# Ledger of designs, part 393: VH-VL binders against q9umr5

Target 1, 268 residues: q9umr5
Amino acid sequence: SYKPVIVVHGLFDSSYSFRHLLEYINETHPGTVVTVLDLFDGRESLRPLWEQVQGFREAVVPIMAKAPQGVHLICYSQGGLVCRALLSVMDDHNVDSFISLSSPQMGQYGDTDYLKWLFPTSMRSNLYRICYSPWGQEFSICNYWHDPHHDDLYLNASSFLALINGERDHPNATVWRKNFLRVGHLVLIGGPDDGVITPWQSSFFGFYDANETVLEMEEQLVYLRDSFGLKTLLARGAIVRCPMAGISHTAWHSNRTLYETCIEPWLS
Short names: E, the ipSAE of ESMFold2; O, the ipSAE of OpenDDE; V2, 0.75 times the mean of E and O plus 0.25 times the DockQ between their complexes.

## First folded at step 18 (VH-VL)

Design pn28 (framework fv_nofazinlimab; at its last look DockQ between E and O 0.82; V2 from the best seeds 0.85)
Fold by ESMFold2, look of step 21:
Structure pn28 (fold): chain C 268 residues (1-268), chain A 122 residues (1-122), chain B 112 residues (1-112)
Amino acid sequence: as target 1 above (268 residues)
Amino acid sequence: QVQLVQSGAEVKKPGSSVKVSCKASGGRFSDYAISWVRQAPGQGLEYLGYIIPIFGTARYNEKFKGRVTITADKSTSTAYMELSSLRSEDTAVYYCARGSYDSTGYEPFDYWGQGTMVTVSS
Amino acid sequence: DVVMTQSPLSLPVTLGQPASISCRSSQSLVYSDGNTYLYWFQQRPGQSPRRLIYKVSNRDSGVPDRFSGSGSGTDFTLKISRVEAEDVGVYYCMQGTKWPFTFGQGTKLEIK
């Protein structure tokens, strides 16, 4: 039998977006219980990420309790940050595969084609001013906005990303790392034609240095210090990287080749 | 100079709704927090919520239990606050306010509208 | 919610004398970035509020130097070194560290 699958959507998203993914799972793994969590839809996805984490936590607890052998998470875009925080704050999670589907795991820094209706003029160089304030931190995009030219402000003002990445010390860091390390596999999915995640390598824990040169996961301080467990997971053989070109941000969950190549093998 | 001009006074019946406008001129609008604050007669200030227009959504004080809707129109630099299911205790002056940027940071409530008196009476 | 408590609520002062207004918060207002998001506002009779002081002690442009702010953690003070007639009004503190952001109940300053 197959472990249950829990799906967490992203910014301005809804459960309907995953209808094709559900079909693929049903066709390849009949009998799999799949739950697409229908929380924080549309504009509610801009609520602070810690509020979203709490709401999703309440929803996943009964699903995990009914599946003592474990569950899988498929977490899309912003949803991948919610799921990573869940894995850190839940001392009793039983997640085997955490599938991060084009998620800005090291943050976002870009006015991109998909986000232009949010930002009708280029704002990436200016957003740090409001994002790194208590007023901005009440909105999810500011919770993972990562301006490489104002790293000092990011490190000190981020109420979410700098904490779950272990970039700023906090009293729960040791416990969060321990909890995260209980995951069986971390499956990282993304690609250069995404068009939204900027840099797209954020989906693989890569990010800009101060010169906007992309440093890979293994070059990041959070990896080198093993601040939340990435180095340990990689050494254990638990990190799977599955890049795929030619897929736009809204198409990751409706591409059969991507599903068969990057997702299906991890839905034991 | 930045100026915030609000719509005129309103007299409303209990159970109805009111929508107050706040037009910004003389400055930028879209990447600032536009806040709504009210002051009942003889009372202090109470924060209703705020919008950052580039995000197209607002943050609300849960005290108002979903009765407040805050929106913005970037093309006209105008923010709106709508309060529904009006009660007599909603009688107050309603203010809009905008922040400003200093050196490297954002500071709230630098500019205030003139206020809009909303009276809820049968 | 963070509760902001002002003292005194009524403050009659003789022209030319100093005035001091206290503001206490129910929890520390120090944010993770090291800033303390405490603000002071003045509301003259019949007017909209006006920001006087931002982040504890920074005086806004056009605010007379007789106004000063101080404090840390949970305890804050607004001082007027020599009260002038135009200082009549209600003074509010506000915290901007934790949503929902909250105001003190106000201190009414009058010339006796």
Scores: ipSAE 0.804, ipTM 0.906, lowest interface PAE 0.9, mean pLDDT 91
Fold by ESMFold2-Fast, scan of step 18:
Structure pn28 (fold): chain C 268 residues (1-268), chain A 122 residues (1-122), chain B 112 residues (1-112)
Amino acid sequence: as target 1 above (268 residues)
Amino acid sequence: QVQLVQSGAEVKKPGSSVKVSCKASGGRFSDYAISWVRQAPGQGLEYLGYIIPIFGTARYNEKFKGRVTITADKSTSTAYMELSSLRSEDTAVYYCARGSYDSTGYEPFDYWGQGTMVTVSS
Amino acid sequence: DVVMTQSPLSLPVTLGQPASISCRSSQSLVYSDGNTYLYWFQQRPGQSPRRLIYKVSNRDSGVPDRFSGSGSGTDFTLKISRVEAEDVGVYYCMQGTKWPFTFGQGTKLEIK
């Protein structure tokens, strides 16, 4: 019998987006219990990420309790950040594989084709004005907006990502790190043709410096300081990197080759 | 010159809904947020919620969640506040107010509408 | 929710004399960015509120310099150095540090 799979959707998304993923899992791992969480759908995905974490936590507790052998998480886009926090705040999670499907793990900085409909012209250079305020921080997008030209504002005003990444101190940081480190595998998926996640390397814990040059995970202070356990996980052999070209942001959960290459091997 | 103009006074029956408009002029609608605040007769100010139009959704005070809906129409530069399942306790002057982020940082309540009296009786 | 408590609730003042209004919060209003999101508003009879002070001590454009704000953490003060007839009305403090944003009860300033 296979471990249950819990799916967490992304920004402006819902459970209906994962039909193909469910088909693939059923074909390769028949009998797997897959729960796609129907919380914070559509515009509700703009609720503050800590509120979403609490709601998803309440939903996953009974699923984990019924699966003493463990569970797998597949967390898409913004949902990957929700799952990052779930693994940190739950002192009793039994997650084996955490599969992060094109999630902005170091944040987002870019006007992509997806975000263009929110702004008539490129607004990436101006979004910091509203995002780095208590008002902006009540919206999920601002919780992981990471303007590399205003890094001090990001570090000081982000109520979510800067804290969960250990980029700003928090009283619970030590416990969050200990909890996160219980994960069996951290499977990172993303690619250059995503068109939404900017920089796309954010899905692999890479990010822009002040000159918009991408620095990879091993060059990040959060990795070097081992702030939440990335260096420890990598040393343990628990981090899997699975980049794939040719996949747009809305296609990660519906591409068979991606599933077979990056997801299927981690569903025990 | 910035101005917020609200719709006129309304008298409503208990259980009905009311939709108050707030039309902004001067400045770009996408460069600010709109807050809604109410004031019952002889009482203080109470925060209902706010909308950042570019995000397409609003944040509501949990006290009113499920009853209040705040929307924005960029084509007319108009924000709306709809309150459903009206009770006599909802009798109040409802204000819209602007917060700007078209320069350095965000500052709330730089301009206020004239207020809309909503009376719930019968 | 953060509770904002103003004192006094009623403030009779003689023209030309100073006035002082206190505002206390149930928890610190210092945000993680070091800013304190504390605001003061004036509401004259029959009018909409008007913002006087933003972030504790910054006076809005067009607000007379006889108005000043000060304070830190949980204790804040609005001072009027010389009260004028046009200052009659209700004054509210507000916190914007933690959602839901909340107002004080208001202080009614009246001429004796």
Scores: ipSAE 0.845, ipTM 0.929, lowest interface PAE 0.8, mean pLDDT 91
Fold by OpenDDE, look of step 21:
Structure pn28 (fold): chain C 268 residues (1-268), chain A 122 residues (1-122), chain B 112 residues (1-112)
Amino acid sequence: as target 1 above (268 residues)
Amino acid sequence: QVQLVQSGAEVKKPGSSVKVSCKASGGRFSDYAISWVRQAPGQGLEYLGYIIPIFGTARYNEKFKGRVTITADKSTSTAYMELSSLRSEDTAVYYCARGSYDSTGYEPFDYWGQGTMVTVSS
Amino acid sequence: DVVMTQSPLSLPVTLGQPASISCRSSQSLVYSDGNTYLYWFQQRPGQSPRRLIYKVSNRDSGVPDRFSGSGSGTDFTLKISRVEAEDVGVYYCMQGTKWPFTFGQGTKLEIK
């Protein structure tokens, strides 16, 4: 039988968004038990990410317990960060494939057309002011806002991304790295036509430097220092990068070609 | 010049709801968090919650879980605080306040509304 | 929740004399960024509260220099070097480091 699949949604999202994905899985892997976690939907997805991690942890623990052979995680957009944190704090998880589906794994710094309703163009350059404060850090979007022009503020004020990345020292860094490294495969999915994740390379742990030049994963300090295990995972062949063009952000979970190419191979 | 103007006094029955408004002027409404604080007669200040308008959702004090709803209308630069299932203990002056930014970062409660008295009585 | 404890709760002061209000938090108010988000507010009779001090020791614009804030970690103090008649009211400390943000009980300053 196929290992159970757990799906975690993104910002302002719900389980309904994954109806096509469920169909694809059912067709190609019949009998697979797929659970789309219906937690922190809609506006509730703006709650602090650590709170979300706790909630999702409570939901996945029973599922993992019933699946001694392991489970697969498909985590979309903001959900990819939730899942990474989840795998970092759980010392007993049994995740075989962690599929990060167009997630801002290295953070977000953009005001694309999709986000203009949330972040006016004039606000992108100033969002660090509210996000890197106790007031802003109570909202999920600020938990992974990564302003390349204010790296010091990010490193010191980010209560989520900087911690799970091991970019700021904390007493759990070693343990979290150990826990995360329990994953069988890390499947990174994203693409240049996403239109939301900015830069789109963030889905592959690439990100801006101080001049807004995009650097690849291997050029990032978190990789070079192996702060949470990326270098180790890559060395043992556990990282899969699956870029795909022509897919908008809201279509990653509803594209058959993407599913067959980037998701299905890892659901065995 | 930043100003916060709140709606007028309310008298409510127990079990009913009240919705207080706070209209902000003198700046970009979406840039600043709006906080709600109440003060019972002769008592201290109590933090209810706050909203960052661009995010469209609020952070709530769990003490009031399920009873307080804070919203913001960017088109009118108005924040709202609704309190349901009113009790006599909810009798208080309700304040809205807006934050600001300086060279050190974001700071709350730089500007205050005039307060709205809400009386809950049978 | 972080408990903020002020002392004294009542503070009678002679005009021209100094005043001191203590605020203690149940846990450290130092945030990850190294800042301490401790605030002082003044509320004169019949008025809305007014912020006097932000981040322990920074005076707001228009606040007389006779007001000063100090402290670190869990212990904070608001001082008035020379109390004036207009200083009558209730003073509150507030922490903005950990949600939910919380106020002290308030200290009522009166003229003897």
Scores: ipSAE 0.922, ipTM 0.965, lowest interface PAE 0.5, mean pLDDT 95
OpenDDE, second read of step 19: ipSAE 0.920; ipTM 0.965
ESMFold2 (binder alone), look of step 21: mean pLDDT 91; pTM 0.934

Design pn29 (framework fv_nofazinlimab)
Fold by OpenDDE, second read of step 19:
Structure pn29 (fold): chain C 268 residues (1-268), chain A 122 residues (1-122), chain B 112 residues (1-112)
Amino acid sequence: as target 1 above (268 residues)
Amino acid sequence: QVQLVQSGAEVKKPGSSVKVSCKASGGYFSDYAISWVRQAPGQGLEYLGYIIPIFGTARYNEKFKGRVTITADKSTSTAYMELSSLRSEDTAVYYCARGSYDSTGYEPFDYWGQGTMVTVSS
Amino acid sequence: DVVMTQSPLSLPVTLGQPASISCRSSQSLVYSDGNTYLYWFQQRPGQSPRRLIYKVSNRDSGVPDRFSGSGSGTDFTLKISRVEAEDVGVYYCMQGTKWPFTFGQGTKLEIK
């Protein structure tokens, strides 16, 4: 039998967004128990990410307990960050494949048409003012806002991303790294035509430097320092990068070709 | 100059709802936190919650058990606070307040509305 | 929730004399960025609250220099070097470090 699949949605999403993914899984892996977690849907997805992590943890623990052979996680967009944090705080998770589906794993810094209402051009350069404050950090978007021009503020004020990345020292860094390294495979999915994740390479742990030049994962300090285990995972062949062009952000979970190429191989 | 103008006094019966408005003028609206604070007669200040309009949702003090709803209309630069299932204990002056930016970052409560008296009585 | 405790709750003061208000928090108000989000507000009779101090010791524009804030961690103080008649009102401390943000009980300053 196939291992259970747990799906975590993204910003402003709900379980309904994954109806096609469910269909694909059912067709290709019949009998798979797929659970799309209907937590923090819609506007509730703006709640602090740590709060979400706790909620999702409570939901996945029973599922994992019933699946001693392991489970797979498919985590979309913001959900990918939730899942990474989840795997970092859980010392007993049994996740075989962690599929990060177009997630801003290294943060978000951009204004796209999709998020223009949230991040207009004028706001891109100024969002740090509210986001890197206690008031801003109570919203999920600010929890992974990564302003390359205000790295000091990011490192000190980010209450989520900087921590799970191990970019800021904290007492749980070693344990979280250990926990995260329990994952069998980290499958990173994203692409240049996403239109939301900015830069799109963030889905592969790439990100802007201070000059807004995109650096790859291997050039990031979090990798070089192996702060949360990326270097270790890569060394043991546990990281899979699956870039795909021609896919918009809202289509990652509903594209059959993408599913067959980047998701299905890891659902065994 | 930034000004916050709130709606007028309200008299409500227990169990009903009240919605207070706070119109901001004199500055940009969307990226400032609008906070709502109330003060019962002769009592101190109590934080209800706040909204950052660009995010479209508010952060609430859980003490109110979901009775408070804070919204914002960016087109009119107006924030709203609705309190449902009103009780006599909800009798208070309700204030809206807005933050500002300085050279070091964001600071809340730089500007205050004039307050709205809400009286709940049978 | 973080409990903010002010003392005294009533503060009668002679004109021209100094005044001091204490505010203690049930836990440290130091945020991850190293800042301490402690605020002081003044509310004159019949008026809306007014922010006097932000982040422990920064005076807002228009606030007389006779007002000063100090403290660290969990212990904070608002001082008025020379109390004037216009200083009559209730003063509140507030923490903005941990949600939900909370106020102290208030200190009522009166002239003897």
Scores: ipSAE 0.921, ipTM 0.966, lowest interface PAE 0.5, mean pLDDT 95
Fold by ESMFold2-Fast, scan of step 18:
Formats: C-alpha cells, structure tokens, sequence
Structure pn29 (fold): chain C 268 residues (1-268), chain A 122 residues (1-122), chain B 112 residues (1-112)
C-alpha cells in the first residue's frame, strides 16, 4: 500500500484547511493513511518554531515507527520550516518525499495579510528592530524574518532559520546535515501569484540581495557551501522544483491541478 | 511624550478573575512590546508575559499554567492582562511596561505604568 | 530557567560612600548577536521600577553618571560611586537573553 502522509499546517492555520487535499489523496491513492497534525493551531502557530518542532517531533515519531517502508511529509507555508528542522533533528526519520507547499525556505521579507489583519503593521523595513531581539525571537514569524537590508542582524540574531540553513554555525550542524540528507525527495512548490510569501522564490531557496534583486538557489552561499546538503541533494537528483502561476497563498492545499502536477507524483 | 496609565486597584475573591488595563499615550502603540510584571508585597519582581501588538498574541511565563491572558486593542492603545483562578498568592502590584528603540535595536522597560494593586482575599 | 542571584540582599551604606551590587546568572547571558541582555532597575519606596542600565553598561537618559554597570558572561556589577539620599530603594538585575526572562531577588540599599 501507499506510504502514510503527515501534513503540517502553516501560520494562523489548522487541520480543517486540508480537507480538499485529503479528498485528492483519497481519489488518486485510495487507502493512504493521512494524518493532519492538530498542534499549534491558529494563534498558537506564532509560538517559537523550535517549540513547534519539538511538539511535532513527538507527534510524528509513532507514525514513522509504524511505517517501516517510510512516510511522506506535506508541509504548508511556515509548516515547511518546521519540517526542515524535523528532518535535521531526527536521527532516525524515514521520510521519502518532503513536499514543501509555498514555504519561505530562505525567509520572509514583506508586509503580508498575516500581520495586517491584526493591526496596521509597521512597514516591512521596521520589523527587523523587534524581530532581531530575544523578545521577537519568541514568535515564529520573527524566526524566519529575513531583512535583506540588515542581513548581518538576521545572521546573528535569528534563533531558527539562520541555524537550520547553516548560515550561522551550530554545534549540531554536521549531524543536522547528515539527517536531512536521508530524505528521498525534496519537492519545492511555489509561485509568483502567492501574494504572501515574499519573495515567492524563497519557496525555492532563492532570496533578495541587498538591492532586492532575487538570486536563485544556486547563487546562494548556503547552496555553494552545501551547508545542510542542498548541493548534494541536487547532484543526487533528489530536488524537484514545481513552480505554478495563478495560485494564491491559501489555495496551495485546495487546487486540483497543482495537486495532480506537483504533489500526486511524489506520494507513491 | 510617553505615558502608561493603568486601571485602579481591585479586591477579588479566590477563584475569580481580574483584568487590568494599561493605556499608552505618546508614540505608536503597535511599534513596541508591552510587558507585564508583578510584585507581591515586600517581594521581588516576576515576569508574567508580554505582547507584541502587531502579531496579535502574547508570550506567557509557564509558571502561571494557562491562567494569564494578555491582549491589546490598537484602536484604544490599550493592553490588558487577565489573570484567572485567583489565589491568595496572586496578591501583588501588577505593572505594565513598554520597550524602546535605539540604534542598536529594541530594549524593554523604558516606561512603566504606575502599577495596579490586586488583593485576593476571602 | 535562568536563575539570577544578587549579593548582598541588604546593603547599608554611609552617605557619600561608594556602593557595589553583584548579579550572577546560572548561565551565560551572551546572545548569538554578541549582545548581553542584562538590565539594572531602581525602585524607590512606593514607586514603579525605572530602568537605569541596559545591555550591561549603557546608562539610560537622565541617569546620573555616578551609576555604572559592568561585567560579562555570568558576572555583573552595578556601582554607585557616591551614594546620595535619593538612591535609597531596591535594585534589581534582569536577564533578557533567554525566555522566560528573570529578575534577581533584589538588593535593598539603605542609609546607615
């Protein structure tokens, strides 16, 4: 039968958002056991990402243990960063396909609906002031806020993304790289009409330079240094890139054409 | 000029809840964090939690076991701290305080409210 | 949690003499950005606390230069070069490096 699928949601999200995704999987891969993790839902998704990683780790261990043939991860938006860290901290994960749905893998730099609906936001240029402090780093959005005009502050103060990307040294970096490299396939999905993930190429490990010009994955220092294994995975043929236009941020998990094109092929 | 003004003293029975307000004037409410700290009579300072208003949620000290809720209302520039299931040990002055920005970043506690005495007695 | 320990807890001082307060943390307060998030607060009787020192050694606006902070890693000191009557109160150190943020137990400065 098909490998079990574990779904990790995003910022201000819950398991209910994946109702359509579950319908698609049931239609194309009937009998697949799909577990959508109901942890850190809604406003709890703003908890620091390392706390979320620990909670999700505890939830996935028994699922992986019951599936010796392996499991697949589908990780949406912020959830893709949680899954990145899970693959690094777990010495014994058996993940085949890691499917990253529009996740800010190199970080976020842009005012989004995630901040605006709460209060009129300070402009994107000011968020670095609070984010790159111990106070800001207790909130998930600050863990992957990556201001290209203050890259030195990001590199030094980020308690999460700079570490899992190997952009700043960590005692566990060698073990994290070894663990991450165990993944079968890294499936990257995103697109220009997302409207939330900024720049959208962050979903493909591209990001802004200091002039806000996007540099793609192969031009990133993280890739060139092979800090956590991207260059090795690409050479192995294990990275899949599936960009799609016309999809807004909240539609990645509910668009049939996207599912058939980018997700379905990686679930067997 | 910045000022934090808190609501008045409260006397509560064990098991009830209290909600203390902290109204900010001067400066932009959404641009900083608001911390809540308490001090039992004759005792030291204890950090309850803080809110960054633009994120719409707060960070709480786990010592209070889900009893504390911190919220913010941008339209009135007011932060709130609600403490439920009150015990006699919760008798304290409750302070709100904000942070500041300098060239090196964000620093907490540049301005403090005057404090709100909450007395929990049978 | 990071434990902050102050010494002495009671500090009787003669007017015009220097005073020194120690603050020790159970682990290093150096954050990954190289900053040390160690703060000193003064609380005069019946008043709210006020921040005197931020990031170990930076005096807040309006704080007299007779107050100075120093230290590194886990060992910090607040010094008053010449104690004045208005300095009576309780002094607290605080760490903001690791959540939950914690205060020392306080040092009560009294005139002899």
Amino acid sequence: as target 1 above (268 residues)
Amino acid sequence: QVQLVQSGAEVKKPGSSVKVSCKASGGYFSDYAISWVRQAPGQGLEYLGYIIPIFGTARYNEKFKGRVTITADKSTSTAYMELSSLRSEDTAVYYCARGSYDSTGYEPFDYWGQGTMVTVSS
Amino acid sequence: DVVMTQSPLSLPVTLGQPASISCRSSQSLVYSDGNTYLYWFQQRPGQSPRRLIYKVSNRDSGVPDRFSGSGSGTDFTLKISRVEAEDVGVYYCMQGTKWPFTFGQGTKLEIK
Scores: ipSAE 0.819, ipTM 0.916, lowest interface PAE 0.8, mean pLDDT 90

